# Designs tried in a protein design chat: VHH binders against F-box associated domain-containing protein sdz-33 (sdz-33). Part 6

Target 1, 300 residues: F-box associated domain-containing protein sdz-33 (sdz-33), of Caenorhabditis elegans (q9u232)
Amino acid sequence: MATVPFPILCLPDFVLQKSLKLMGVVEHLCLSILSKNIKQLIATLKGYPKCFSFKFVPFTSLTVVGERFKHFSFRFDIDESSQNANLRSYTDEGTYITLTVPGFTVKHWIEHVAYVLCRNNSIKLVLWEPNIDEVYEIVKDMRTVEVVIVSSEIQSCHLLKLFPSLRYLGVYKAPISAQILTYNLLHLEVKTKVTLNDILISNCSNFSISGNDVSDKELNFFMRSWIKGSNPRLTKFYIRNSLRVRDPYLETVLFQNIDYIETHKKIYWRTFEISRPDGTKADVMWDPLYNSYFNMTVQH

## First folded at step 18 (VHH)

Design y5 (from x2 with V33I L102F)
Fold by ESMFold2 at other seeds, look of step 18:
Structure y5 (fold): chain B 300 residues (1-300), chain A 119 residues (1-119)
Amino acid sequence: as target 1 above (300 residues)
Amino acid sequence: QVQLVESGGGLVQPGGSLRLSCAASGFTFSSSIMTWVRQAPGKGPEWIAVISSGGSTMRTDSTKGRFTISRDNAKNTLYLQMTSLKPEDTALYYCAKGVPWFRDYMDYRGPGTQVTVSS
C-alpha cells in the first residue's frame, strides 16, 4: 500500500486556504469548477489579492490581470448547436487546457470568473461590429467602465444609456457623434475623422486623436479658445498627426497671438507653457523634427 | 481499499475508436474527482482529462479534443471515449482518483489498460 497523501480537495479548510494562497489565477479557476467548496473558499479568500481588471471580448475571450500585472487570457470555445461555451487557457506550466461546465454559456462564464477571480463587477469591453443589445444581455449585471468599439456605425444615445458608468471610450471606425463628444468621459480616444468643432465641443478629461491631420492654424485656434475658457474639463489633449517635412515657420503659426514661455528645447521635443487669465497653465509639447504630434497637459 | 480497474484497451488501426472503462470500488465514487492519465513508452505520466463529481471537466490539448471523459455514478464507472486514434496515442492508460499537479492521483490509480495504435 502506498502512503496516503492529503489531496488538496480533502484537506481541512484552514490548510486548503493556505494552499490556495500559493496558487495562481488559472489554478484557481480550474479548481473552482471542480469543487463547490473550493469555489466558495477562493471567492471569499482573505489576504489574497483578487485580479485588478476584467476585460471581455464578446464570444472571443476574457482577460484578467493578476498579481504583478500578469495577464491571463481565456478564450471561448462555443458549441453552435447548444450555445454552451468552454474556456481555454494555458496553465503556469504551459499546458493548454479546456474547461467545461455542463450548461455554461458565455454569460455563465462571465459571472463565474467575476465571482471567483475578480475584485469587483467592473468590466471592460472590446467590441467589433457588435450587436449591442446582445452584449448588454450578457454583461448587464456588471459595471461597464470602458468600451473600445470598432464599428461602422454607433447608436450613441443607446450605447450611453446602456452603460451609464462608462468612463473610457475608444471609437475606432464610426464617425464621432456630438453625444459622445459632450459626454463626461475620463478618457476619449478617436481614430476617425475629427473636426476642429468636434474638439471644441468635447467634454472629456483626456482626449486622444490619431489618424487625423489637424492643421497648425486649427491647433492655434484651439489653444486660443482654451485660453479664453473652452474645454474646462480638459486635462490632457493628444493628437498624432501624419509625419511632415520640417517647417521652419511652425512655431510662429502655432503660437500666433498667444503669449507663451518655452520651457525645454530638445532635438525630439520642445515644450512651452501657456496660461489662462485666471492663472491656469498648460504645458504644450510637440515634435520639432517632423511635427508628428501635439500634446497639451493642463496643470491642475 | 481504493480499487480502480481499467478495461477496453487493445490494438487498433489509425483512425479507429476505443472506449476505455474504469470500474471503481472502495470509496464514494459519486463524490470523487476522477482523472485519466497516460504514459507513453519512454515518457513520464501525462494527465489528459479530469471530471468533477458534478460533471465539470478539464482536458489537455495534447489529444486535440479527440478524447472525451465521462462518468456513470450509478455504475461507479469512469469512461474515456477515444476517436481518430493516432500512433502517438499508444500508451498505457490509467484512471486515478484526485486532481492532477499535486501528483496525489498517481498514488490512487489502477494498473492501466494498454492502447496500441498501429497498422
Scores: ipSAE 0.581, ipTM 0.866, lowest interface PAE 1.5, mean pLDDT 83
Fold by ESMFold2, fold request of step 19:
Structure y5 (fold): chain B 300 residues (1-300), chain A 119 residues (1-119)
Amino acid sequence: as target 1 above (300 residues)
Amino acid sequence: QVQLVESGGGLVQPGGSLRLSCAASGFTFSSSIMTWVRQAPGKGPEWIAVISSGGSTMRTDSTKGRFTISRDNAKNTLYLQMTSLKPEDTALYYCAKGVPWFRDYMDYRGPGTQVTVSS
């Protein structure tokens, strides 16, 4: 075998691809601005785990989440007069670097990073600022948009008008509105307070709630309501509750007046099946030790 | 045969400016990625800045934005504009063909030009 280093940028594409598979996210981004051939090879690289999410904080930063939830953060350095933007980050070797592409704005960087580093050009938009119109112009061409509201000043009606094809919404620090709850989202994640009534009026397909504490009696009422036909679009429902001391009556309270079949019994989790009168079934998973989560999945 | 020849180094006072040049021959300069590297006495090499054929750049923050890489493809010449020079910038500066994460620039570099920043 050859022991002499080769100039990798003049090698055949298959050798370049092998070397690229050994590199990290920051190196891929750096190389992608230096060569159109390398950019294309990275974007289509087979057998390499692409980043599965992309978090954008408008005019401040972007973060790419890769294998094993590693976070790679990049800061914008924006020239106010031209709106040209540089991108700054640390390499895996610990060197702080600045990337410059002639004529690149924040929009160009978002499009470039999504194309090169992500499995699809999905974006998790984090809203810290009230000027959603400017943000919309940057991201309107993305294939999917996950929006996280982190400001209490956001106008929910305006957001839904700007993103009519919105499929994913996260509400982390603002009160959830009835308009958002009744919107036909594919996924809704809420980290602020929700009530039983909020759950019952929701029209999303997948509903994830955390940072809340929904009682066993409220969950029982929800399941009984579902059996009678509530939440007709719901396919997945998940709640992460606070840890509680084990209650010897938890199964009795949770499933009171509900016909069910227990399908799995372990000390750390139990799985049940419940049914509507029309034969539609749902799987319920519950943590009997700490009552720390509740998961319901409608069978199709 | 790749040939790179640096010039423009010398002795300069702190706060001064220098413009380093790198004349290239023996390869298609206009389609090549080029790098400036420095090596201080008793230390290992440190890459400073990289420029693509299209003018995209990356640079280390160790120079705090005081150094600017550029190229003139018509003259087959790479440049490093240095401003606000400090004694810690004293080093041998050389240009290289390729990027820092591969061994390309170790195999295709010039002999370098000395920059000395001293009162």
Scores: ipSAE 0.561, ipTM 0.867, lowest interface PAE 1.6, mean pLDDT 78
Fold by ESMFold2 at other seeds, look of step 19:
Structure y5 (fold): chain B 300 residues (1-300), chain A 119 residues (1-119)
Amino acid sequence: as target 1 above (300 residues)
Amino acid sequence: QVQLVESGGGLVQPGGSLRLSCAASGFTFSSSIMTWVRQAPGKGPEWIAVISSGGSTMRTDSTKGRFTISRDNAKNTLYLQMTSLKPEDTALYYCAKGVPWFRDYMDYRGPGTQVTVSS
């Protein structure tokens, strides 16, 4: 009765693994709540790639991100009296389903999904007028690498201390702070008012600005400052302005006192090359008909 | 041998409620995954709800949240509470041992109980 099992344990487990490899991500999640053995098999399944990460919108939804633009969406259905949460989604067969585990809160679901479906603890947050401490308590055991925050106010120092692995930050409403601007981010996206001084003090590698109208004179000053060595970590700088009729004197304003080489001339976009004295070069692309965008990429 | 016997079906008006029961014997009910399946006239079988031994559940949109699966392991009984019944819910309802996605769940089923929703 108490014999040591041989290495494959039982032939049914091998057949079960083969069946699981033919099923989709949502079916794996469904089965993982029905059987502890299947949950463990899915978590350790060889040759089946786990998803790369997931995005959490607190108290609303969870999206699991896979390969080739695939994503799998789950919506939370929370019972206010118990704080238990259900998940809802579609199977690969197109059936809309609801999953219920007794006692599961949002935190339990995040931990479960990460364990069975995702290869790392990385999480992306989309925060809408958040209580940041409540969000932190849910996700503190995970590595938060991206935050998009839509809020009238941001406690910048607190946010950055809570998420020290942060590489990507989007600020969509609150006034931008010097603490965020000078923080070493891979990507900063801003849809709130930004001044020329804010741009000049920024320490991110990729800076995207929209919902602002940055003038050609301001862009000229920025480029001249960059030529002199400002923004040393910057690799990509993108501004999308409101659609405006272009001033016929634009080229003389934008590149005033700047040596450049025009590299491409099309009706809808033109490109230029500018250089620092040390030989570092950047490609500049802008809209010749309307002042609708400005794009600068430092050459690798 | 595995035995599953459904009861609680009948004729009901639209908007009404029924509670189906499935009495189980001949296997360890408390450790089994159980499924409710329905089959409307002229259509194939359709699983509608699944419950694990620990009470975790999965249900389809076809019932739009109107049906609740539950179990009583002490009585070896599976339940389906149906509310807000519609004519489209008219079907033979039966319980099954197992999960819909594995090939043998239809081999372990009861004879079913008829639910008819008409005016």
Scores: ipSAE 0.547, ipTM 0.863, lowest interface PAE 1.6, mean pLDDT 82
Fold by ESMFold2, fold request of step 19:
Structure y5 (fold): chain B 300 residues (1-300), chain A 119 residues (1-119)
Amino acid sequence: as target 1 above (300 residues)
Amino acid sequence: QVQLVESGGGLVQPGGSLRLSCAASGFTFSSSIMTWVRQAPGKGPEWIAVISSGGSTMRTDSTKGRFTISRDNAKNTLYLQMTSLKPEDTALYYCAKGVPWFRDYMDYRGPGTQVTVSS
């Protein structure tokens, strides 16, 4: 074997399979478009873990998340007239390669990558472009568990109808709706205007807000409401405030009519603890000098 | 018994074009994966483009999209269309049967055709 060269197509499946297990995700994807036999072998490799999931940025890129949280990114090059798509991959040699399969669209690439590299059909979408219906047609056979909406043109309520099992949602420029706020999300991130009432009706576990100015009086009301049982699924609440607009939070205003203790006092942060009557506790922390952030985390 | 014979090389000015050909015999060309490789003076071999029997291709970005691999299975011939040639493209160009990650393609290659890009 070591002294006689054998072409890859002539190798026995066992020897080829052993060689393939020594290769990485990028090599597997590249080889999978060159031979149907190699494609089949890669897709059916026994005892060889590959990838947990992949991230799709429509019409831009595809990222495979593999063993030990390694990321392997591929870029699309799309012919607008035919909708045929080429895929660029970064090699370990420090160069990009371009993959072309006759007639492949973005949808064909998603299906191909899922078939050869992934154990499940979970996908993360990052939507920089407004074409949510076209994106849905590409990924409808995948389990979409995370979406980040960056474009101001996407109607976020329509998104929830298309992806009913969604766990993570980011909404950056579109107005936020009560439907989104009350949806059972693991994480809701907003960079658009929200009110105190929006916060109080929210049903997510992790709520991150930026680009808003929330007063210490409003946070006091929120915390008193939480103590009385509001936001029952909340585990983390985070606000990032503007650095140039804020008066500092006053401890006496923030904790008015709240039973609390200070648990840490350091140069750059202070941590406080509040409790519900049932004994559930939350850590509260904010920037004592500039009000750049406020955080409340329910203790485990 | 694999036989590969390249042609179409020569001296060309920067910005020019060439079409390289590789005539194949002694194996079933239409079912084989084929590769173009180049070797610049004083450098090791560099694969530049691969084509499957079904027409799927893989190419390095080192040529910046200026080179196109193709095949004509009826004529048992592999092609490399080269455009916008640069002095850095000066090399011996040869075709090979097989894929780059297995060393076997170095044993199933032609003698090559010289491409020289000079003013």
Scores: ipSAE 0.552, ipTM 0.868, lowest interface PAE 1.7, mean pLDDT 80

Design y5 (from x2 with V33I L102F)
Fold by ESMFold2 at other seeds, fold request of step 19:
Order: structure tokens, then C-alpha cells, then sequence
Structure y5 (fold): chain B 300 residues (1-300), chain A 119 residues (1-119)
């Protein structure tokens, strides 16, 4: 099939393009609403970020993550009756500015920012008691890779169905379901009650637990189960226990019937190595003064 | 040649309102991005609002939403509606063709109209 060349007079102004390359994220966003030609030119520059975060809290905001993890935050001023939204930003020159496009909702802003500034259309969601279906309608054309649920209970089947690209999940107040535990997440962070059985059935690669107490006997059982092949995808495991005074016999309880070598003995942590029969090794680190945390990292 | 003429300034009591106008000629106003700028005595210029041909706007927070930019393309006229005026709003207000960050994009400014808010 033949392509038709477009007129040479439609090519971008190279002087304008050079000027735009010297400007930052905020200036690019501002200029992109003022001219369709400038919007398109900025979108082709591809010098800007791979993902952005969208927070669903009373003061809804959008954060663009640039190269070298530089962050640019924008806040929405939403007219509740019309759902029209203005976008506010703080410039490098110390000035707040407000951007208004007739008819723009939060969804229009997310699509616009993604088109102009983002290379891969990925989004992180931080949710505080949201209407999850409303959130989905806003971000459904984005690739949602991370969700943090701060203060709500949600239907785990519904969440996983809505966001099939999910790799990172944080759950801070709701009970965690077996469906989430067995899902193949890259990272799972939990601040609610987790049992030994929940740990053993988990299929995530990185598992962080806080706000729980797991006994030394339970940790011993977990390690013995891991040595026998449990949690085959686990690469990092961290649990933060309640603070308590070190028992002089703690080391013997924790490592009962486990072959280990101590690799480091420091004031604030001790490190041990344990192995599976197939040669897979893990580093175990814990607090020698108080049994306040347990950290296991599977070696390369 | 680009011509911009501002009007509507004057002496106003605090809390009052003014509507500034900028009459434009010598260029295609309806396709141009337009800016209001102010300059207080002894200070540098401060852009306060920008409007595209399509009606998209941006504004600085320094006016706290008290100033509204608009345009009438049929009359080749740019407007700034000012409300709840304060003594710190005392300045020379002028319109300009272009965008604040582009030296090459901002072609011309008018002579301005004085706004004085006496306490």
C-alpha cells in the first residue's frame, strides 16, 4: 500500500523544538494546552517519564515521575456539580499556576498528561475508601501496575479482574484474602493480621508484613518449610514484630533443626545463611537486641 | 505592525472592581495566544494570565482567582476582569502577544493602563 507524503509546511519549527527541549515538565504541560501543534510536538520529544501516580483522596492529585525519580505533583480542583477539573502546579520559579481547559474532567487530564508526558501509559493508584468502579472508569485506558489500598475493604476478585497488569499491592486495613495471597505479585505489603498459613500459601516474590506478631516457633516452622521447598517464588520476606526483650535462648528456638552458618554478628543485626537441598541459599537477618524484625532474602 | 492599546484602568477603592480591555490590530488576533502582565512600582514584570485561541487559560496564584482573562475575537479585544481589588494590585497592567516563557514567542507589549488601589 502506498503512503502519501504530508506537505513540508506542516513540519515542526526546528527553532521551537530546540526551545522546548530546554524546558521542564511544568512548562511542557502548560504549553500543551495552549496550542495543538505545540501539544503534538511535545509528545514527540519523549524525554519524560515512564509512569505517574494518581491519588484518590479528598485532595485528589497527579504525580508525574521523571527520569532519575524527579517528581512533579499536580493537584486537581474539581467542580463537584459539573466534574470539570482545573489542574494546579508549583513551578520551579516558586509560582503556583492554575490550568483550565474548557470541559476537562479528571479523566481528560489523565489522558492529556499521559499523551504529552508519559512513554508507557503506566499508573500507580493510591486509594482511600474509593468507589473502585469510578476509579476504573477514569484509568481504564492506562496500564495500572501498582495499587495501594490505605483505608478500605475491597472485593479482591473484582480488583484483580479490573487490573490484570497489577504487580504491586499494598493492603493496610482490610483483611487479606487467600486469592490475593496466592496471586503472583512482584510485591505484596500487608499491615493487617497475617497468619502462618497465610505466609505459607503466598505466591508473591517480595512479601512485607507489619503490625503483626509471628512467634519464633512459627518463624522456625516457616524456615523449615522453605528449606523443604515452600514459597518457591519468594525472593524477599520481611516481617516487623512487636518490640520485646531478647530471650537468651532465642537463637536455639529460631534455628532448631536448621543447618545454618552465621555470616555477620553486629550490634543492631545478625545475619545467617540457610540452604535448600538443591543449593538455593537465603540470608536471614534479625535484631539481636530485640526480636523486632525478621528479614529473609534469597540469594542470587 | 502589531498594535496593542490597553484601557479601563484608574483609581479604585479596596474591594472594588475594574475591567481592563486591550484592543489589538496588525496581526491575526483570533489565532494568537494572549497574556496580561503587570508591573508594580520598583518591581519586575509579572505575568498574571494567559489565554489560548480556544479558550484554555493559565493563571498565577498571586491573584488568588480574583482576576479572569477572556477574549472577544470578533472585536479583536482581550479582557481582564478584576474583582476584590487590594492595594498590592496597584501596578501598570499591559497585554502582550505570546507566552511568558518564550522570549521568541512574546513579540509585543502595549503601553499599559495604570491601576491604583488606594488604602
Amino acid sequence: as target 1 above (300 residues)
Amino acid sequence: QVQLVESGGGLVQPGGSLRLSCAASGFTFSSSIMTWVRQAPGKGPEWIAVISSGGSTMRTDSTKGRFTISRDNAKNTLYLQMTSLKPEDTALYYCAKGVPWFRDYMDYRGPGTQVTVSS
Scores: ipSAE 0.522, ipTM 0.854, lowest interface PAE 1.8, mean pLDDT 78
Fold by ESMFold2, fold request of step 19:
Structure y5 (fold): chain B 300 residues (1-300), chain A 119 residues (1-119)
Amino acid sequence: as target 1 above (300 residues)
Amino acid sequence: QVQLVESGGGLVQPGGSLRLSCAASGFTFSSSIMTWVRQAPGKGPEWIAVISSGGSTMRTDSTKGRFTISRDNAKNTLYLQMTSLKPEDTALYYCAKGVPWFRDYMDYRGPGTQVTVSS
């Protein structure tokens, strides 16, 4: 029996769905701009894993993460006079394609990609430029759950008013405000200067710090404060030091006036346990040879 | 049934321009997705541009932005505007009804028009 061609527009929805399940993210995006019927079938496709991570770098790119954590990146090509935007994608076959929809702006692409490819409208922003209000207008109908501030000019407290669903925040160059520190973030990553007082007032669950000089005496004060009840939401506190050799943390200074149990001792890491009076325990560890990190993790 | 007839090919000098046309009949052109495909000597077919009924397009970068697909639904005609032609653009160019990655554009295609770019 000869193969009978079935034009895509004439196929029953069930057969179209079977064909679409054999295709990847880039093919889905391409087909979704060519046919409203195919767009709807892709958006509602059962038994096909939707992308579960959506990253927006304003005026630059979109990235979605699909099956097996494959990343699919799309670059914007924006006409400054009209604000119309095309997308460019690098295919698995090694070529770039350009996608054009009449009248589409960056906002239209955000909405389209989220609708077609993603499980929800949650978004990660990576902010290189200081124009947060323009970015807000583009993404205000999305749920912004993660922001990384690369720009030195963005004021982080303004962000909290614009993005009430924010759970993850990275601040790489701008000063940290008390409003950010006390906000109920799931994760706060800082690469700018923080003081001991900034650490003590923080209300995030996971606090990652790099590029700071936090001494063993300051860590002792922090841990003694934690034992007395400071930082009640904290589950993980992590300091990453530079590769330059720093003065090593001294066990006797770190744990001065702290009851502790050493639980592991090797050349590259030592682990200790400390406790609050209510029985809450935390694991403390650092690299005693190179002093490359300090970590405190609260046990569940 | 479906009939697609390309025209506008020929011999051109490098740097020249051509406008290919594809006259369509036997189906509802205004609701159809249309594709331009080329096949260079000794090579397999390469889709180069697609246009939806609503004017959305996708285009491979193999033509470096020198080719523009368009359609006139009132005339049932698909166009490919080619500019800055190069010898590597020498190929048989044909239009097809349907999208890439499906058999449609191989089975529902015209006979093609030859474009030869030679000094």
Scores: ipSAE 0.577, ipTM 0.866, lowest interface PAE 1.4, mean pLDDT 82
Fold by ESMFold2 at other seeds, fold request of step 19:
Structure y5 (fold): chain B 300 residues (1-300), chain A 119 residues (1-119)
Amino acid sequence: as target 1 above (300 residues)
Amino acid sequence: QVQLVESGGGLVQPGGSLRLSCAASGFTFSSSIMTWVRQAPGKGPEWIAVISSGGSTMRTDSTKGRFTISRDNAKNTLYLQMTSLKPEDTALYYCAKGVPWFRDYMDYRGPGTQVTVSS
């Protein structure tokens, strides 16, 4: 062989760090399983933006989000007999690859990806399965900040005990419980049936409801209750309704016995201001075209 | 100084199996990352599998899991176990020292062994 360049994995750390700064998230993950030295360099790489979001769909996938909101998804390939797990990824070359580390389970991959690619140990979960305890054992060393429950069954009080850092909760199919409604969540998203009473007892800051047809009379009652002091922690309330034919009298039902100021009138939305006696104001946005949404934002 | 010599190629029928070997000398094999690459007639080189010194691997989807890379550090030998061979696997197969995203694996490679799959 002729004289050749110094092999890349034998280079001084500062030269190797320069090369690593030119590479992306997928290349970093790939290189991190090939060399302990490279793993350490990537994990501690200064001046390189780490991924700020880490989502786990148990036994299905991991997703990280990096600079400029680029999404990188990794799908698990699990050997049911051994529970060893491989990751499948897409490279910049347009090739799908499979990564294998001897003895790695899903938990090992969670820990490895967080260490190498992420700026902190916060994690988001999307749960298709009813057994939360198995998922907890995998992620218990992470800070779980968001959970979306897609399953039709939930263990409401158990979930809240397992994840004390929880800020976001989505409940898509299971019946909503009073324990969840009264919990101090930053955001509660519900796609299952809720009653007016459920709305009134809620203690979350942001409440999003879809997949329900909340009537104008129920919204009127809610707003009148809010004016009287209900939902004191609420800052945003959003409802997405089914589309239907516009009734010309819907506005009179919605604001019956409510003092309001109309602040904006557009083809696709109208805005109003309502007030509590103490001077606290809220902006209400309503869709006059299809009655497709209602949005209330408390002014601060 | 780096020397890599492949063997084990040949003519096989579709669905058959082969095990390729790569004898390494002139460097510390046990601490090196090793790669299998193939080059079909009239096409550019395609890396197919990589193995670390510790046994971690990555492989491309082009082989759909039919090929397994392994190593024997005591014998300074890299292996590629090929199963369920298809006509599109016909190529020159060579081993390389290094990783696919750096030019090193193209500069530190063996002469290759021919695999031909036909009936």
Scores: ipSAE 0.592, ipTM 0.875, lowest interface PAE 1.6, mean pLDDT 83
Fold by ESMFold2, look of step 18:
Order: sequence, then C-alpha cells, then structure tokens
Structure y5 (fold): chain B 300 residues (1-300), chain A 119 residues (1-119)
Amino acid sequence: as target 1 above (300 residues)
Amino acid sequence: QVQLVESGGGLVQPGGSLRLSCAASGFTFSSSIMTWVRQAPGKGPEWIAVISSGGSTMRTDSTKGRFTISRDNAKNTLYLQMTSLKPEDTALYYCAKGVPWFRDYMDYRGPGTQVTVSS
C-alpha cells in the first residue's frame, strides 16, 4: 500500500496553519529556527494567541509569558569567548533540547523570540549583578517596562536614564539607595529593610513594601507627616508585615493625634479616611488582628 | 527516489570517538532538513539531532552534548561526530530527511549503520 508522505514543510498553508495551532510554544520556537517559511508563518499566524511579554535574566534565561500565567522557560548556554549562545528548554513531551543557530548571540535570540512568539516588545529585566551598559545594548530596541534588582548595587541615575519607558522598579535583596527612593518612579517595590526615614523621603507614586515589620508608631508618624504635606506624589502606599498577634493596647497608637472617619469595621480589616488641610483625602485599610498589612490610597 | 546510505559505524571502546556519514541522493540535499535517529535493541526509534539547510540545529539531552551534527552541502553528506561514547549509545544509527514530530519522517531514512560500544 502506497502512501504520500506529508511532511509539514510540503503541506498547503491551510493545513500547515491547523498543524501549527496544535503545537506548543517550544515546538514553535524549534520549527522557527529550522525553516524560514515556518518562521514567517508562525510569526503572522492568525487566530492564535501569542505570548504577552517576556522576562530576561541577562546571560541566564528568557521566560515567555502566555495566557493564564503559563510560563515557557529557556536557558542560555553562552560561549564566553565568542558570545555565541545556544538556547535550551523542555519540549511538551519532557525532552530537554538544545537549539543552535550559527552566529546567534543573546541579542539575536531576544529579537528572534520577540518576533516569533510575542505580541509586543515589552520586556522585564531581572538583574543579579550584570554590567548594565552591556544589558542595555542587548535590549535597547525593546520596551523595558519593569526592572527587578535582586542582588546588585546598580541603583543609580544611570540605570533609570537608560530605560525611560520603565514603569516598575523592584529592589528585592540589595539595600535600597536614597537615589532610588527620591527618584520620580511610577512604581517602586522594596523587599529589603526600609526605615521610617526611607519612607518619608520617597518620591514614587506607588510604593509597596514587604519583608519589613513597620510598627504602628512608625505608621502613625508617617500618616501625620503625610497630613502635613509629605510624600506629595504618593497615590498608593502598601505594607505587608509579618503575621503576628496584635497587642490590644496598640490599636489607638496608629491614629493618635489624627483626625479620621472610620468607614468600615470588619473582622479582618478596618477602613478609615484621613485628610490634609487642603481637602485631599486618603483611604486607609489595615489589619486589626495581626498587623499583617497597611494600605493607604490617596483620593483624587 | 530519496536514497540515504549511512557509514562509519563499528565496534568502539568506551570513551572512544566515531564519525558517522550519510550520503544523500535523489533530492536537493542543500535545501533539506536532516535528522539523525538511533534505535537501541528492543526500543523504538529516538531522534538525536536535526540540522537545517542553513546550519541551525536542535539536539536532545540523551547524548548530553557528546554528539555533533553537521553537513557538507557540496558533498551531499550529513555527519554525526560522536565522542566520549558509552555502552548505552549502542544502537543502529539512521539518517532521515525531514523534521521530527511528524509521523512519516522515518519513511525517508537509510538502512542504518551499527554502533557498538563495548570493552
């Protein structure tokens, strides 16, 4: 019995498109380096959702993010002398593979993956301790929207000036610098030690702090300072504290010498309104039992 | 019309090296995607490495980077350079025209060359 072989490279475009829509992200990347025609077809495939963005850990990995938080991870295998890079990943069947394109550097892979797999050119950087100018040269044609500093002291105006589209800066393990605190950031997240003075000098619009235990007395001082006009750009302020039993005598310390309106009282959170003399108001929500969070949102 | 003929197999000591060749005819080799496949005793076929016409490659972890696929388009020849050979690499090795993940790519294969790793 004779059959006609139907390799995917010989099929009509309609049949090719159906076949490609049944395959996963890793298979798409694999096929895209093997055939220029398949690369173009995947890049322009209609009726197929592409990944939204991707996360780059310089010289280490690239993770693409799809619908419903599906993540597809690729590791770089870089020849230090030539800077040529291979890309490694698991297929859907669990086979670990290595992809090699002659002459490809990390920059070539970033451009290729963005073209083939991603809806846009938005990128998140996760920085351990890279040379930031070298990273910039790799990603300068991408829209860097988020930077997370994990273990580096590269917290300078230079970093912030290199990435003008930056919406979010996270500092997770390195001590936060005053230069970063006072910069006009849209979003700042800190997961290291933060003092009351650090909070008071901050100039970001959204400030998120975790991994710190900020006391009711310190929060009281912050709120009184805000009422007097501190933190003029702040619109959202969020603190996540460690879960622990609240001292019942400390409930009144939080609002000592503050005029407020309690708007809701529930088992696991209480909500208040405070005001500046000019009429600007803020909503405050906090954990009355365990002091596990404090949230302040400025009304406009 | 596709014809693929493997050579270069044989008996080799553990830790040794071997270079397999695949001579191709009956199609335009220089524009084709080529694959090395192996079949160990009692097991099904396992693809090892793929190479595009332009030299891009994909390889599996089963060989832990010890095998290198290459091609010479002027000679219509596909190669597999094998190093640090181990007894578990003992298999019949085939070259094939096409891309893995499609059921019929094995229809365009050669008869294979035996590689035996034994001390």
Scores: ipSAE 0.586, ipTM 0.871, lowest interface PAE 1.5, mean pLDDT 82

